# Ledger of designs, part 185: VHH binders against p49116

Target 1, 238 residues: p49116
Amino acid sequence: EGPLLSDTHVTFKLTMPSPMPEYLNVHYICESASRLLFLSMHWARSIPAFQALGQDCNTSLVRACWNELFTLGLAQCAQVMSLSTILAAIVNHLQNSIQEDKLSGDRIKQVMEHIWKLQEFCNSMAKLDIDGYEYAYLKAIVLFSPDHPGLTSTSQIEKFQEKAQMELQDYVQKTYSEDTYRLARILVRLPALRLMSSNITEELFFTGLIGNVSIDSIIPYILKMETAEYNGQITGAS
Below, E stands for the ipSAE of ESMFold2; O stands for the ipSAE of OpenDDE; V2 stands for 0.75 times the mean of E and O plus 0.25 times the DockQ between their complexes.

## First folded at step 9 (VHH)

Design ug9 (framework vhh_brivekimig_d4)
Fold by ESMFold2-Fast, scan of step 9:
Structure ug9 (fold): chain B 238 residues (1-238), chain A 121 residues (1-121)
Amino acid sequence: as target 1 above (238 residues)
Amino acid sequence: EVQLVESGGGVVQPGGSLRLSCAASGFTFSSYAMSWVRQAPGKGPEWVSSITGSGGSTLYADSVKGRFTISRDNSKNTLYLQMNSLRPEDTALYYCVKGGYLPWKPEFDISSQGTLVTVSS
């Protein structure tokens, strides 16, 4: 009956590719995004409650919510990623594609709308000054979502989500005792994550993956990667 | 000393099948993810497929997905690649590599002679 998350789950340190190029390219953006996705999956697999659900349920949950976890990670790591610079480079490329008539107007509109939603979300989180504990619990709330189609163990998933919500409430009330409405302001941001297309996120951030693999294919591979191999790659330890 | 020995290559017609094997020694095989990498004449190495140490998960390059199957037998320290519906563009030297897929590391530590697969046009 211990807490859902420990202090270990609050630590979320993204290691960026080095060196950063003077002008952003597809490879740098893809590597940065991939590192964040791998960190997010490692974070999820380290939660005892998540492990207890079993591999099939774990894969289904992450396939359903990876875009929400990734977007929360983008917001949390926006400064270290220079996310505003990445998004500006993508917008510049799209504007040039319009002038050269290389992409359909409908596709450009969909992508620009997605970028706008992403910027709005990240700006709202920055203005709220969301801390590491709050991000950890928000990620847990979206991870333990019982309402995705095809899930087994939905009662247990719902119980873990409720536990995440309760622990977030206790943390916010204790840490930000003078801000009566802080929790409500934070939670009302979460529905926006469901409105962002995972397909557009994949095209913006994961174009140029080695072998052109899909995120749906990478997820079970990351989740079942041996702990020693994963830790070596993320920490840089040999 | 890590040793990897590939076998099973040959000449096959388009649409044919081959099964490659890789005999591993000098390390705890079951503790490491393994990959297949190929190199066509005049081109750099191309990652093909990876499998986790337990065999619990696999990953495939889009160019081979649905046609190739990676597998392993940890009791025999052997990695396999079943190749079906072969195409002329699959013609390459095939290497097994210690280590799995990482999207930020396209370079592969190829230390063996490989096995030649030739798909006649």
Scores: ipSAE 0.653, ipTM 0.839, lowest interface PAE 1.4, mean pLDDT 88

Design vc1 (framework vhh_enristomig)
Fold by ESMFold2-Fast, scan of step 9:
Structure vc1 (fold): chain B 238 residues (1-238), chain A 119 residues (1-119)
Amino acid sequence: as target 1 above (238 residues)
Amino acid sequence: EVQLLESGGGEVQPGGSLRLSCAASGFTVSSNWISWYRQAPGKQREWVSTIYSGGSTNYAESVKGRFTISRDNAKNTLYLQMSSLRAEDTAVYYCATLSEYLRQFGDSWGQGTLVTVKP
């Protein structure tokens, strides 16, 4: 069969809510995060290999890896989102909560550690100057992870992950031929994604949106959305 | 606080027309995409239409050619012009941003505006 990803899968364009408010608020942050989440889900759905695995397997994969996909999306779209400004606003709110004794010191420490890990990850990706092709393949490697509990078709998932790895290698070796260690530097960044808590990601970016449910519990509904509705919310295409 | 307030619903006969309104406060309709959703009795909420910041529009297949989404930037208000109404269009209609659409899975929506098409 042809390549795992086409040129359409390399294009990943986040459209931010406009205008950016003078003072960042929860609504702007949540709307921005929701747009990135939906763009990430739409991206995954558009991959023929992903659809070929069948609905149950597709849903299980995305439910297991949405936080990793979302974090890669944050890194890729950091400039468009002004992510550093969003994180600074969150930190400021958190510091004010300490001063007012509204949150426990242990919880604040956990959230701050998560923010620092996220900043470190985004900074490492920025320093490596990861391009659109590299991000597309890193997202595919994360998406086609065969090691999540409860998955069926794990052999086929592993083959798609290996295909993503091989296509990334081919791209990097041809495009960055003088940098022999670039691929290794990129791949060693991926394990950090699994150290970041989906619960804390939900608290930082989706607070107050989904009540008592989790993002992974709503993913089946998002994946079942009509294509026209998906395009309406994400791409703006007719 | 961001608020969207729906109005304009009512009872209408098949083939009739209604115009729904969605008044926005706390954000600008012309700078954001906003969608209409509906929930028919006994069914899940479904997407109806979206208007984008640039003015382009998209529609569910079931309403395409019969419904028109528009906005008045000066009034900061979104509209849904419904024509050739059918019994299947009977539903409570809601307007929402993407983040508020996600809330429907974990939170209850406001009252919306009821449209009843008599058989």
Scores: ipSAE 0.418, ipTM 0.738, lowest interface PAE 2.2, mean pLDDT 86

Design vc10 (framework vhh_enristomig)
Fold by ESMFold2-Fast, scan of step 9:
Structure vc10 (fold): chain B 238 residues (1-238), chain A 119 residues (1-119)
Amino acid sequence: as target 1 above (238 residues)
Amino acid sequence: EVQLLESGGGEVQPGGSLRLSCAASGFTVSSNWISWYRQAPGKQREWVSTIYSGGSTNYAESVKGRFTISRDNAKNTLYLQMSSLRAEDTAVYYCATLSEQLRQFGDYWGQGTLVTVKP
């Protein structure tokens, strides 16, 4: 069978909302995060191996891994998003909430620890100077994770993950031939993604969603969107 | 201010038809994604159908082939044509805005309209 990913799957271009507000607010942050989430899900849908698993498996995989996929997207798009500025605005809001007794100190501590873990992850990826091909394969390794509860076709998912790992290895060895330990340095960063709470990610970036709408609830609808409708109206991609 | 007002609910026999309307104000239906949701007694809200700004549509598997979502841009109104109604379609039906900007996804809900399919 051909390669897991093609050059088209390396392209990952986030279009930020325009115009940028004078001061950051929860709606702008939510809009920016939502665009990244949509881009990430559209990227996953474009992979032939992903499509081959079928609709029910696709939904289950994305529900299980969206936080890891989203976090990799945040790291990859950190400059475009001005992520450090967004995180600083969130921290400022949380500190004001402590002073006004609006939130428990324990909850704020959990959220601040999450922000620290996120910053550490993004900084480590930046320090390693991860390129677009490496990000594409890391996202594929995360997407094709066979170990989430409730998954069917786990043997096929595992084979796609192994294929992603093999193609990443081949790419790194050919492109960074002088750096024997680069692949190992990259791969040891992935377990940190599992330590980040999807509930806290949702609270930080998707607070602007109103009504009884959670990320888990919207995933099936996003995955059913037509590619032309999605690309032309949401990201301007393709 | 975005407002959504559902109407057209009522009691119907199995196999019957109803047309629900959602009158929108404060936004343009032709430029936004708009969805129908429903909530049966004691259950979580369930997505039913979406019409996207470009005019394409999607449906929940349970209603595919029986329900048709449409809009009248001049009246700024969303519709749900329901046919071949079943007892399990009994629910309060809600209109919700799904804009091209996800910050508006599910942000605006109407008050709902009750559909009861009696045996």
Scores: ipSAE 0.000, ipTM 0.158, lowest interface PAE 14.1, mean pLDDT 80

Design vc11 (framework vhh_enristomig)
Fold by ESMFold2-Fast, scan of step 9:
Structure vc11 (fold): chain B 238 residues (1-238), chain A 119 residues (1-119)
Amino acid sequence: as target 1 above (238 residues)
Amino acid sequence: EVQLLESGGGEVQPGGSLRLSCAASGFTVSSNWISWYRQAPGKQREWVSTIYSGGSTNYAESVKGRFTISRDNAKNTLYLQMSSLRAEDTAVYYCATLSEMLRQFGDYWGQGTLVTVKP
């Protein structure tokens, strides 16, 4: 009956590690990515509709879509993160690895293709000048995706996704009334998120972070955090 | 390379005080957010306190009013001042950035510093 998202869900403020090092290193990239991941999960946890689905469904949804949420967050926070600088540093590292070794050419090619897809996605979003409300609803559409394998409660998830789509449409029609095709241009960007490999995202942004565990295995722990601990960490991320 | 090294643990009597240290290398303590965690034998890892980049602090309910987190910029060191210690505070204490916490979550944390409150 009420709206899916409130104004509080539009706020998405990433607090970067300080100071930025003169030369980018793995720790700075991993810490920045970890903060964005945490902020994204905090955002999802704050949605009443998400809470209503229950803990098991919440875990399954975030496990299925964390890479899509993370990528949308990268695009939304690209300026704050200096994402173009981070990606340039990663590219330089990969090019040096090819020159030094030549052993993993096929893998390096896969990673480079992923970076180019990510750059194209972020450039497309920047060109469209996606605002905070639009990002919030795009994240909601991604979060409430009923079509991932292994999900339960798919009917209720689909209803929440449809509600997100309807509220996005209402917002865009009111705010960008003179741009008849804006909503269509925004929505056709979403399928590209599913072409992004979560394994390659882990390698690029969480390299060396998660030894013998994956982001998939960490997600349940973050979602199960006690309220005091969770709020303690999230206060630092705003 | 970024490293955090805990020290200052030991045996203390109930009601006593102890100061833990976390020496940082590879980043600046005064401008980053860092947390203290603890793990008692046979128990789950528990968050204790966080200090944020701006200097604000937060504490678990079980330690509020008894523990104080602080930084020494000259020494690039984080501290946890513990007072009115109880048997339930017996644990190995760890300091961690967010990425270090995520790296170790559900797994081994390293040495830490042991605090034992005698019965």
Scores: ipSAE 0.373, ipTM 0.699, lowest interface PAE 2.2, mean pLDDT 84

Design vc12 (framework vhh_enristomig)
Fold by ESMFold2-Fast, scan of step 9:
Structure vc12 (fold): chain B 238 residues (1-238), chain A 119 residues (1-119)
Amino acid sequence: as target 1 above (238 residues)
Amino acid sequence: EVQLLESGGGEVQPGGSLRLSCAASGFTVSSNWISWYRQAPGKQREWVSTIYSGGSTNYAESVKGRFTISRDNAKNTLYLQMSSLRAEDTAVYYCATLSERLRQFGDYWGQGTLVTVKP
């Protein structure tokens, strides 16, 4: 068996819509988020181990973990996205919604707690200076999670997750040989991803989707998208 | 209330030209990411071209240099200028926003506009 991931799976290049508008709007935020979501799903579907599980399992895995993959992508691409600027605009909008009594206090509290958790996660990853190889393996670990309800082929999924963990360990021990506890510091960040609500992520980043489209409903479509259309959607202009 | 309505199709000789239109209502074309797709009889729907909210464009390899996507913000209308048409371009042409395309898995599209390139 060869390695789970190749160097091509380490490359994760987000191309942002350009130019950035003078005033941030839901369309710009949604296009940016959609590009990251597409990039994340394209990354997953390019992994031979993922392909080997079959279409039904692939769809179930991505439906279960898209929010974790998306959040890892937000952390990895925070600078490219100017994520802090996007989050500031969202917070400003929420504060205005409180003043106008458009949302319940409980809902606003949930959304603000989500934003806080997201900022803390991204800050932790930045402080740890997570590199591209480490991000690729962390994404593989969350993708190949055997513990989601309703999954088939759980033994094979667990095998791929263990392989991701072993290859991450090998990489970190060889690359950061003098930092004995680096791997442990990285891995303990992952449980925080499970505490973030996919419904709140949808509300924050995908409100601009015309026709009130659910991410859960579009995942099978994105995974089946033709390569030419997929590239046309995620790269913008050539 | 979001709607896209295609028009401009017809019968044309090989090497000829046609201009397709896509009239938008319920949203603004200049603020959105809109694509042209086509479906030939018995074949899968294929992506043809996209114009992004910022005005940049992309094209399927088979139509590069022959087709041009554009929009008229004042008329809230998307266009596809087709030149050097080939028999292989015969298809029903559809326009769709990113959101509509993402939602449609195993989907049915509206009427579209038929382009027939005569032998």
Scores: ipSAE 0.011, ipTM 0.358, lowest interface PAE 9.0, mean pLDDT 82

Design vc13 (framework vhh_enristomig)
Fold by ESMFold2-Fast, scan of step 9:
Structure vc13 (fold): chain B 238 residues (1-238), chain A 119 residues (1-119)
Amino acid sequence: as target 1 above (238 residues)
Amino acid sequence: EVQLLESGGGEVQPGGSLRLSCAASGFTVSSNWISWYRQAPGKQREWVSTIHSGGSTNYAESVKGRFTISRDNAKNTLYLQMSSLRAEDTAVYYCATLSEYLRQFGDYWGQGTLVTVKP
């Protein structure tokens, strides 16, 4: 009966690795990405409605939507991460790899198309000036998606998604009352998240983390971490 | 060029402990991602643990709570402290770092160090 999200769920503060290297390297990129992934999963596990679904359902939901959550997080944290600079460095590396015949042309094309879609998504969100409440509800909408194969408790998941949609609508209509079509403009951006390849996201942002272990394999571990363990992973403090 | 030299492997009883070392040259352990991998007989190499440039750590589910990755920045050396060892931990352990963007650890592996857990 209470709201799906509280003010504590609107706070989403990414702490970047320090110091920033003089030249961007893959280690800095992957550590920044892993911090965002951990923050995103810790955010999800803090939602009472999410906890109420039970551990097995929680794991299945996050496995299905982690790429969407991560991409929303990239858009939300784009300034903190200097994401445009990171993507420019990757593009420069790919262009040099074409000239040196280090990577196949087909692979380079796939990765370049993924980067273009990611840039387009982040630019669209920036142009709409999506605020912290709107990001929180968009993340909740993608998290509580009842349409992924193999899910149990789909009716309860659907109810939580509808609650997220309703609360987002109420927020937007109250806060941006003069912009009649704002909600529609925001919601039509979400289908683009489903078109982005989780495999390419893993290769771009998590190369050093995954090895032979997929993000799917790591998700249950992250979801079971205690707050102290989570804080230790982000800050490197004991 | 990057060189990695592993040491510290040996034979232990189940429940025992070992500390593996990886001495690095040609790159700085304090500013890089460095990982431990292992390969058991007849199996593919599997990821064990990573320490990130900022000092945060991640572990494979099978070793969480039993293994601890750390580094000594002054010695430019990576460590893997292994406790509560099981027969399933028997493998050659490799130190590895990222070589190139969009490529895996194939170009910058150490020679490995053998760990055998014998009853």
Scores: ipSAE 0.014, ipTM 0.216, lowest interface PAE 7.8, mean pLDDT 81

Design vc14 (framework vhh_enristomig)
Fold by ESMFold2-Fast, scan of step 9:
Structure vc14 (fold): chain B 238 residues (1-238), chain A 119 residues (1-119)
Amino acid sequence: as target 1 above (238 residues)
Amino acid sequence: EVQLLESGGGEVQPGGSLRLSCAASGFTVSSNWISWYRQAPGKQREWVSTISSGGSTNYAESVKGRFTISRDNAKNTLYLQMSSLRAEDTAVYYCATLSEYLRQFGDYWGQGTLVTVKP
């Protein structure tokens, strides 16, 4: 049987585009986000339990949960990405648009609410000082979600999710033995991920790179990439 | 309402120059990060250049040294001075702000302006 995740699956290293621009722009944001998305999908594909479910199930799972995985990745890599700076810049521009009555207030409100939810999520994870092991298992819990519509092999997916939950519990209780409620505090953060709009995530982080092609439509192709192609996307190597 | 109107495109020979303009209404160019993008037939949109509210500029590697982004705050207009043009620069050129993240807010960057580089 062995553990669900190995030490190699705990390592999650985002390589940012170089050089960093003097000021943020949509291209840099989209390239950074794309690298994180590709890193997240490569991470998922490397899990033996995930591979065991087969290609069709793998595609369905990632299509259903990519926004949750991406958001966890944003929280985990927030400092490397300077995410707070990116979000603050976007908020500033949207606030100026509202003040000058230039764009639909309703749509701006939706986007602002999404950014505030994202910021609150990342702040809560930072405040809890979530470590790399905990992030790996939280990602596994959202990846192996048996409750998405249209899934086959739901009993096997549920078993993998329960295994992820058990291994996270064992880790937290051993490593943070003095904090009996840490696991509960961590797990109650997860439902918020499903309330965040994947469409708004796509507009904020991928608009400069993807054009009219949705993340949902490219997922099968990313998952089929050879390891060298995944590594090229993660590092930006030609 | 935010409106961006591009102009200045046309047909030019390789090695030639063109200056594109982007007239802004409904928002202030000097207060925003504003960028030029281009889209060649059959290809995805490509970022070209950005100017910050503070006046700092950045360029895609493919155009660095050949293109210059600038603005006239009094005219509320953004410019892209293009020199040493190549066939690969043939595209429709658009200007956009960070509000482009809100795709559902409509076509505030207008029709774009077509640049064709051919002998």
Scores: ipSAE 0.006, ipTM 0.178, lowest interface PAE 9.6, mean pLDDT 80

Design vc15 (framework vhh_enristomig; at its last look DockQ between E and O 0.78; V2 from the best seeds 0.00; counts 0 for: pae E 5.0 > 2)
Fold by OpenDDE, look of step 10:
Structure vc15 (fold): chain B 238 residues (1-238), chain A 119 residues (1-119)
Amino acid sequence: as target 1 above (238 residues)
Amino acid sequence: EVQLLESGGGEVQPGGSLRLSCAASGFTVSSNWISWYRQAPGKQREWVSTINSGGSTNYAESVKGRFTISRDNAKNTLYLQMSSLRAEDTAVYYCATLSEYLRQFGDYWGQGTLVTVKP
């Protein structure tokens, strides 16, 4: 069998709305998040192994891991997105809700902690200086996780995950031969993704768009979009 | 507040032409992926065309070669030039950014503009 990922899957280019406004409004934030979401889903769809699982299975996988993929995308695109600025803007917008007593103290704490976790994760990834190949393989490992409830074809999913892991290992060994613990340092970051709430992520980035509708419920529709529509929607600077 | 206002719809004969407009406010057209969608009576929403921030365009196969998407940055307006119109092109046409595409799931769509192609 051929490799799970090719060089085409390493490319992950997010194009931000331009110009960046002086004041980051909700639309700018939501648009940026939407672009990243679509890019991430399109990336998943571009993987032959993902397609081989069938629509039902691959939909279930994306539903289960979209938040993790999205978060990895945030980390990977943090500089291009000016993520710190976006997060600060989100906090500022949340202040209005806080002042209006729309959120409980506990909820405010949860949201703020989540923002902190996001920032910390992205900073940690930046410190590790994760490259495009490593991100691609990490996303694949996250995508092909067999341990989510309700999945079918778990044996096949596991095989794909193992393949992703092996390819990552080979890449790291080849590219960073003098750093024998790099692989471990990279992989140990993955558990942090599972601790992040998809609900809070939705609230931060997408509430202005979908209200009470979940990303989970939208994913099937996105995945059913035509390839031409996907390309039209996510290719910003070509 | 972001607003998109569609206009230019009307009745036209088969083979005719029509140009739709989407006037944007609250955001810059050149800064966004903007798409045209359409929904015929009793049918599902259909993607028609997209122009990205770089100016690249893409079209559904059903309209390729007949429709042209463009924008006027100075007017902050998106256009859809439709030619060789067919009965099956009859629909309400909507314009939306990528995020606004998602907003539809929150029961948000603009008014759209009705295009009716009939003899």
Scores: ipSAE 0.531, ipTM 0.801, lowest interface PAE 1.1, mean pLDDT 90
Fold by ESMFold2, look of step 10:
Structure vc15 (fold): chain B 238 residues (1-238), chain A 119 residues (1-119)
Amino acid sequence: as target 1 above (238 residues)
Amino acid sequence: EVQLLESGGGEVQPGGSLRLSCAASGFTVSSNWISWYRQAPGKQREWVSTINSGGSTNYAESVKGRFTISRDNAKNTLYLQMSSLRAEDTAVYYCATLSEYLRQFGDYWGQGTLVTVKP
């Protein structure tokens, strides 16, 4: 009952390892990405509607959409993360791997296309100047997606998604009343999220985990973290 | 490459004190979230304490008031000052960044430093 999100769910402050090292390394990239992942998962956990779905449904839902939430987080935090600099460093590494014959040309092409799609998505969101409320509702729409395979309670999830859509519409109409088509322009960006590969996201941002574990296998453990641990790690630089 | 080296463990009597150290290389402790964790034999890993890049600290309820996390930026080292030690504090203690915490789910636990509180 009540609104799906409150002002506490709009706050999404990513704290970076600081300062950025003169030479980007795997540790800096993986630590930054891990912070964003944890922030995104605990944001989802804090939503009363999400809590109401029950543990098995919650885990399944986040497993299905973690990459889309992560990608929205990348777009929202692209400036704070210096994402364009991180992606440029990764591209240079990939080009060196071709020179050393360490990775197949077909795989590198797939990864480069993914990087290009990610950059285009982030650029389009920045051009629209998406604000924190809009990002929060977009994340909720993505989180409460009933069409992922293997989900239970699909009708309840759909009702929560409809509520997120209605609240986004109300917010945009009140806040951007002179921009009649802003909601439509925002929603048209969402299909691009389904083009993002979770396996490539892991390769780009979670290099220390590649080969042994996947992010979706870790999600139940992230969701179970003690509240005190979460608050100490996520509520960083004041 | 990131390296974290725990030290300072040992045997201590109940009520005693011990200071653990975590020497870091490949990143700066002042710029990162770094946490202490512990694992007793046959039990799940437990979070103990965290210091973030802004210097804010947080503690598990079981150690609050008895343990103090701190850092020495000049030595790039994290500390855990433990006092009023109890038998339940017996465990192997680890320090980890957030990404190192995620790696643990692939069973990549390092050696850590053993703290034993004698009966």
Scores: ipSAE 0.116, ipTM 0.572, lowest interface PAE 5.0, mean pLDDT 82
Fold by ESMFold2-Fast, scan of step 9:
Structure vc15 (fold): chain B 238 residues (1-238), chain A 119 residues (1-119)
Amino acid sequence: as target 1 above (238 residues)
Amino acid sequence: EVQLLESGGGEVQPGGSLRLSCAASGFTVSSNWISWYRQAPGKQREWVSTINSGGSTNYAESVKGRFTISRDNAKNTLYLQMSSLRAEDTAVYYCATLSEYLRQFGDYWGQGTLVTVKP
């Protein structure tokens, strides 16, 4: 029973569509988000512990936590994505929608509050200078959450989550030995991920997938892919 | 809007060759990652090949050594060169970016181009 994650699971390299268009559009944002989502699912599926839980459990776990994994990915890849520029473009679009009376004020308020929460989360992670090893274990803690409704094999999932917490603690204590409360500051950021709406994430980043196709419907397909097909889709990413 | 138009399909004998084309608009083929997929009658869609923004290529094991993915930057077009074709290669072939692939999950794929390998 070796470590939960290997060095290969710490590597998380997002390949952006290029060149970046002169003016950001829904297709560029959606392609960028789709690549991050796919990279996140490939990352999860490559974990031996995750594979050991079986297809049905894997699907249930990812359907429950994809928004949390995606948001951690946004924070980790914020510089590569120029996330602040993407969010500014989304805000500009929303302001234009108000002027054109295309969206209700209540909906715009919900979306703006979501953007604020996302910016606050990403800023807090940047301020803490979360490294790649810490991100890998935070994603593992989120992935192996035994407390989602409808899950089976909850004792095994809890075991893997505890292993992730233990390995993160060991890493932080050795690497940041002078910062006694670093682990606590990192872990208390995680509950904020569950307060962010997956429906609003879909609207902000996956508008190009609108056509009665939800991320929920896509997840089982992506997770059922053959390993070669999965690896082929993220050529050059890791 | 991003648009991909497949062409070049047809009927061919086993061991024959065929070249498929994918004409792109709304984005630059040479700067982006694009894949070929296929769906055989009565079977699920499967990935065939990918070319990334850096020009690196990857292939499904079933087509390695027989198929070659390439692009023409001047024509903004992606190609799939198929050789040593087998009956099992009979399928409708599609090209897609990742977001387009996910958007067309289920039955929302474009028309594609039909390749039929008949003895």
Scores: ipSAE 0.481, ipTM 0.764, lowest interface PAE 2.0, mean pLDDT 86
ESMFold2 (binder alone), look of step 10: mean pLDDT 80; pTM 0.814

